VH-VL binders against Flagellar basal-body rod protein FlgF (flgF). Designs and how they scored, part 4

Target 1, 245 residues: Flagellar basal-body rod protein FlgF (flgF), of Caulobacter vibrioides (q06171)
Amino acid sequence: MDNALYVGLSRQMTLRRELDIVANNIANANTTGFKVEDLMVRTEQAKPAKTLDGSSPVKFVMDTGVARNFTQGPMTKTGGDYDLAINGMGFFKVQANGGERYTRDGRFTTNPEGILVTQAGAPVLDDGGGQITIDPRLGPVTVGKDGIVSQGAIRVGRIGLVRPDDLSTFAKDGDNLYRNTTNTAPQPVTDAQIHQGMLEASNVQPVIEITKLIEIQRAYESVAKMMDNTAELSRSAVERLGKIN

## First folded at step 10 (VH-VL)

Design K94 (from K90 with heavy chain K54R)
Fold by ESMFold2, look of step 12:
Structure K94 (fold): chain C 245 residues (1-245), chain A 122 residues (1-122), chain B 108 residues (1-108)
Amino acid sequence: as target 1 above (245 residues)
Amino acid sequence: EVQLVESGGSVVRPGGSLRLSCAASGFTFDDYGMSWVRQVPGKGLEWVSGINWRGGDTRYADAVKGRFTISRDSAKNSLYLQMNSLRAEDTALYYCARDSYGDWRYGAFDIWGQGTLVTVSS
Amino acid sequence: SYELTQPPSVSVSPGQTARITCSGDALPDQYAYWYQQKPGQAPVLVISEDSKRPSGIPERFSGSSSGTMATLTISGAQVEDEADYYCYSTDSSGTYVVFGGGTKLTVL
């Protein structure tokens, strides 16, 4: 009886985390470069526990983290000189939060010093880890598919694209950025291309996420009703036993 | 001297097969997406199939899906179209086209061949 | 199922401005490209990414896109500009690519 309430509460906690993830996906359906998230749940078989009268296996579903789908979102035109999209598996490098960070969000601009920066002001790094400086007096910037940044005949740098060996090593770091959670540096990519004048849209499919939201709410209510029934049975049993002399 | 040269077009009976080739020269073949575009004489252009610069992503127009296979060979700087189960409506001039980007979906066909004629008739 | 719609023909006198339109629901989100094709020849790219003119294309060729319509403009059309003109673009997801039906430009 008490085991059923514990399992019900554990399930509700998992459903609450899943609900938060789905709600965040929906909120970011229009966020440039956003990658849809799921709650990663692993089944882990618990070892048997011994009791005074024998053993009874207990099995729990464990929540180990967030799974992120890095599938390419659609690319759409903007015409902006500092709007860049990546076609292929790769990330822009930026300097943020005391180190290198990574993003699929190619909404860039220049700061007053002419440095190419993200919307939050983080410098976009070239293939050597340096900043890219644009001189507004040299005319419009062009960015080739290989990432070479130029103003007319003058080459100002090359945007560095990197990819980790395993995408699961990238974790969310705020401001549409990812951090590397491992000691292995991401490697330069040669199998991705940049497109100036486009942005990568979110890969969230809102209809799918809304369907998940509805299913999670129904599952939560079902577990809550099961827990209420179990609690009422326990109360009813105690009340009936209390009437016996 | 950037060139695309198609070959392999011929007369074939309905239900037959044919393999088109496109030889690329004067540019780095592996930097570009490639497509086949066909045109019935006197009519408009129709995209047939595309392949990205790495060769791992291919797409087909609905009219040819399941019957045609696009491929590329980086060692030979060549694009191919294997056409199976040919029909009379496949009769057209087939162009090889280079995309200015690594993917036919997001760039322009900036270089075209002169085409190779495929005739499907009894 | 995505379709680009062009008028079947446009006729102008030499020196007049020719405008060829291309309508498609995804054009607000996707670039349009324009190809010129003369009889017996392969198509030639004349406008890239809505409005960019490739090297070697005369300055009289220009392009624009607004809403669901892209426009190829030939200012001061010349007799050698007589050709078929095709627009080309993708749907908003980048899944399907299509040519418009073509526009025969006549310069008389």
Scores: ipSAE 0.623, ipTM 0.814, lowest interface PAE 1.8, mean pLDDT 86
Fold by OpenDDE, look of step 12:
Structure K94 (fold): chain C 245 residues (1-245), chain A 122 residues (1-122), chain B 108 residues (1-108)
Amino acid sequence: as target 1 above (245 residues)
Amino acid sequence: EVQLVESGGSVVRPGGSLRLSCAASGFTFDDYGMSWVRQVPGKGLEWVSGINWRGGDTRYADAVKGRFTISRDSAKNSLYLQMNSLRAEDTALYYCARDSYGDWRYGAFDIWGQGTLVTVSS
Amino acid sequence: SYELTQPPSVSVSPGQTARITCSGDALPDQYAYWYQQKPGQAPVLVISEDSKRPSGIPERFSGSSSGTMATLTISGAQVEDEADYYCYSTDSSGTYVVFGGGTKLTVL
C-alpha cells in the first residue's frame, strides 16, 4: 500500500477519535460537573510522506491521549437541600466501584438508611473517609461553605473535598467519576468552597465544540479525498502498465 | 458588630489616581468575597469590582478594567481599590460590600459600608 | 452584556400589595437578590436567593422567581417602605454580574 494511503488512514483514525471526543463533549454539555476533553496530538518531525502527485505533504500525527480541562463550570441554582457545587479546584469523595472515587457532580440524596449518596447510590464520604448519615428527626440539612453538614445545632459531618497534586492522575471511571491512578492520596482542599442549593454545570462551551466538530469533519473529508485521488492514480498507473505488456 | 467602613474618597483631577480603603470588623474577613459598588448621585447601583475570599480571583466591570485594581490585606482586614486614570464618569459614591459567599459572582451583598465619595473634576 | 430590567417606578397605597418585577434571561438558572435603599442610606439586602428573607427584614417582604422574572412583593405596604429597590444577579456563565436599573416605590 502506498505510504500516502497509510498516512491518510492514520490521520483519519485520529480525526475519528477527535470527533468522538467532541461529540461526547457536546452530548454532555448539560451534564452536571462534566469537564470538557481534548485529544492530545503530536506531529512527527519525520520527513512527511508525499502523495503520488507530490502536491500534498502528509504528516504523521500521533495520539498522545486525552486531556481533561478541569476549569470551573458555572454554578446554577436548584434549591435542592442536597445539591452541592464546588467553587474552586476540588472533588467530592465517594465510595464506588470497590474504592474511593471522585466527582464534581453534586447531585446527592439520602438513601432509605439516611446515608448521603450519589444519584447512583454511592455513599458520599466525609473528610475522614466515613459515610454521612442524615437523621430526618433532627431537621433540615445545612451545608456550610466549608463543607460542614449540620442539622440544627448538630454537626453531622463534613463533606470530603480533596484534590490530587496532579490533576492528570485522575482517570475517568464512568458515571461521572474519577479514580486516582497513583498511590498518593488526594489531599484535603482548603481553598475551595461548597455551595448548597447549587450545582456546577459543565464547562463545555457548545459553540466552540460545534466549531471544532465542523473543522474536524472538513479535515476528514479532505483526507478522504486525498486518499481517493491517490488510489485513483495508482489504479491508473496499473492500468497503463497493463496496456504496455 | 459586623461593620464595613470606607475611606479615601476625595476630589481629584481627571487622569489622577486615588486609593480607596475598606476596613472590615466583626467577622472573619478571609471567609468572604468582597466587592466595590458605586453609585452616581441620583442614579442606580453599579458593580465595579470583586475579589474572592482568597484574593486569587479578581474581576472588573468593563468601564474600569485596566484602570482599577482591587486587592485585600488579611492582616489588616482591609479591602482596597486602586483607581488610576480617573475620569469624570468615575465620580460616584463608592460602597464596600461583603458577599455572603466566598465569591463575588454568587451570593448576596449582606453587609454594606456607608460609602466614600469620589469626585473627579477639573 | 447581561441586563436586568425593572420598572422605573411603582406606586401603592398604604396597606396594599406592591410588586416589583425584575426581568433577566439568566434568572431561570441564577438566583436573584433584592436590595432596598432609602435616601441617604446604604443599600440593605431584603431578599436573598429569590425568596429567602434575611433576619431583621419584615415578614411583609417576600420574593419569588419564575422563568425569566423575579418579583419582590411587599404585602401591606407601609410608608416606611418607600425607597428604591434593586435586583441583582449573575449571568448564566457566571461571568457578569449586574444590578437592575432600580425601582422607586412610592407609598401614597
Scores: ipSAE 0.778, ipTM 0.889, lowest interface PAE 0.6, mean pLDDT 92
Fold by OpenDDE, look of step 13:
Structure K94 (fold): chain C 245 residues (1-245), chain A 122 residues (1-122), chain B 108 residues (1-108)
Amino acid sequence: as target 1 above (245 residues)
Amino acid sequence: EVQLVESGGSVVRPGGSLRLSCAASGFTFDDYGMSWVRQVPGKGLEWVSGINWRGGDTRYADAVKGRFTISRDSAKNSLYLQMNSLRAEDTALYYCARDSYGDWRYGAFDIWGQGTLVTVSS
Amino acid sequence: SYELTQPPSVSVSPGQTARITCSGDALPDQYAYWYQQKPGQAPVLVISEDSKRPSGIPERFSGSSSGTMATLTISGAQVEDEADYYCYSTDSSGTYVVFGGGTKLTVL
């Protein structure tokens, strides 16, 4: 009985974490550049704990971490001169939180100094790691599919587009930013395109996430019920034994 | 001169197969996505299939999914459409079109061929 | 399936302004493209990204988009503008692309 409770508790904890992840996905379904997350779970092949009530055995599930799905989100039009979308695998480089960070959120603007920055004010970095400065006097900005930023006939810079060798090495760093957790620098990307006047929407599929949410909730309730029943049975058993003595 | 030239259109029986080709010239072929668009004579345009500039992403209209295969050969600057299990409703003029981006979903078809006629009849 | 709806035909006199509409649920989020097709010819891109005019296209051609409707406007229509016009766009998910049914423009 004790094992059943422990298994149940473990499952409940995992389900709760799953719920949080799914909820976060739903909450960010309209967040530019957001990537859907999923909890990685491993089911132990061990015999499920037998519940005293004959209910469906609860399998022990271990949380093995969070997987981020970096599949391409749909691109949407904005018409904004500084709105950029990546089509393909890659990330924008930005200077934030004391170092180089990466993002798929292409909502950029210029600060009063003419520097290209994120909405939060973080400089967008060029392919060389430098800032990109826009001079309003040179005319409107054009960003080519290769990331080259031009004003008229003048090349102002090239948007830094990079990707790690292993996407799992990118960790969330808040504000739609990722940080590299390794000592290996991400590499320049040559097989992705940048589109000006568009933004990448999240790759969250709301219907799928809602379905998951419902499933998780049902599972959670089921486990909770099982645990309650098990606890009650245990209590009753003890009481009965106490009465016999 | 930038141009696309389709070939391979012919008369085939239902259930037959046909391979269309599109020869590209005058531009860097590998920088562009490509699509096939068909048109029944006297009717509207219908997107058939697309392939991105890398060739790794292919998509098909539901009407041809599972029957048609789009591919490209960089060395030959050519786009292909393998059509299997052809049906009468596949009868159309087939255009090769270049996408202004690398992805047909978001760009424009800025260059078109003159088309090649495919006729599926008993 | 995603669909773009166009009027089957529009008629104008020479010098008048022709407006061809394209209705689609995804148009608030996706660009519309317009193609001109004359009899016996391949389509020609006349408007890109809702309102951009490609090089070589006369200035009388313009495009706009508002809500679920894109509009091709031909100011001062010429006899040579008589053609079929098709709008083109992708669905909101970026999975499907579709042409409108086409509009026959007659310049009387």
Scores: ipSAE 0.716, ipTM 0.860, lowest interface PAE 0.8, mean pLDDT 92
Fold by ESMFold2, fold request of step 13:
Structure K94 (fold): chain C 245 residues (1-245), chain A 122 residues (1-122), chain B 108 residues (1-108)
Amino acid sequence: as target 1 above (245 residues)
Amino acid sequence: EVQLVESGGSVVRPGGSLRLSCAASGFTFDDYGMSWVRQVPGKGLEWVSGINWRGGDTRYADAVKGRFTISRDSAKNSLYLQMNSLRAEDTALYYCARDSYGDWRYGAFDIWGQGTLVTVSS
Amino acid sequence: SYELTQPPSVSVSPGQTARITCSGDALPDQYAYWYQQKPGQAPVLVISEDSKRPSGIPERFSGSSSGTMATLTISGAQVEDEADYYCYSTDSSGTYVVFGGGTKLTVL
């Protein structure tokens, strides 16, 4: 019985985490380049003590972190010269928070020095780790599918796309950025292309996430009812013991 | 010279099979997405199938899904369309088209072949 | 199933402006492309990304997109512009691509 209450409490904690993750996904359904998240869990068998009615092994679920789905989001037109989308598996490199960071969010602009930056002002890095400087006197910027940045006939630089060997090593770092949690540098990407004048939308599907919310809420209430019924059975057993004694 | 040359179109009975080929030359084949587009004579254009530059992502129009298979061969610079369970409605001129990007979406078909005629007739 | 709707025909006299429309619910979020096809020939791209003219396309061709409608405009249409014109775009999710039904331009 006490095993059932521990399993119920563990399940409610996991369901609360799932609810927070799904709510965050819905809140970011319109966030450029956002990648939908799921709770990363594992199960563990715990043998309950034998009871008057017998028992089956139970599954015990532990929260071990967040899994992120990096499936390509749809790309939509904007017409903006500094709006870039990645088609394929890759990330822009930026200089932020004391180091290299990575993003799928291609909403870029120039700062007063002409440096290509994110919406938060972080410099976008070229394939050699340097900044990319746009000279407004040289006319409109063109970004080719290979990442070469040009103004007219003049090559300004090249935006290099990178990815890690294992996407699970990228962790959220705020401002729609990821940090590399390992000492292994992400490798240049040859199987992705950049589209100027487009942005990658979130890969969140709101109807699916709302359905998950409903399922999580129902599961939470089911566990809460099971725990209430267990408390009532315990009270009934005490009442029967008192009548026998 | 940048060009696409289709081949393999012929007359086939309903339920038959046919394989179309498209030979690419004059450009780096592995940098581009490819598609098959068909046109019934005297009618409009219809997208049939697309494949990305690496070959790992394919898509099919609903009318051909499950019957047609698109593939590419980097060593031969060639695009293929395997057509099974052919129907009279599949009778058309089949074009090979190059997307300006590495996918059949989001770009333009900037290079077209002349087409190869497939006739499905009893 | 997503569709792009075009008028079946447009007629103008030489020197007049021809306008060919293309309606689709995803056009606010997706670029439109325009292809010219003359009898017995493969299609030719005349407008890319709503309004960009590829090299070799005469300056009389222009394009625009507003709301759910893209427009191909041929200013000062010539007899050689007589052809079928197709718009082309993708659905709102970016999953499928589609051609419009085509518009026959007659220049007489």
Scores: ipSAE 0.577, ipTM 0.796, lowest interface PAE 2.3, mean pLDDT 87

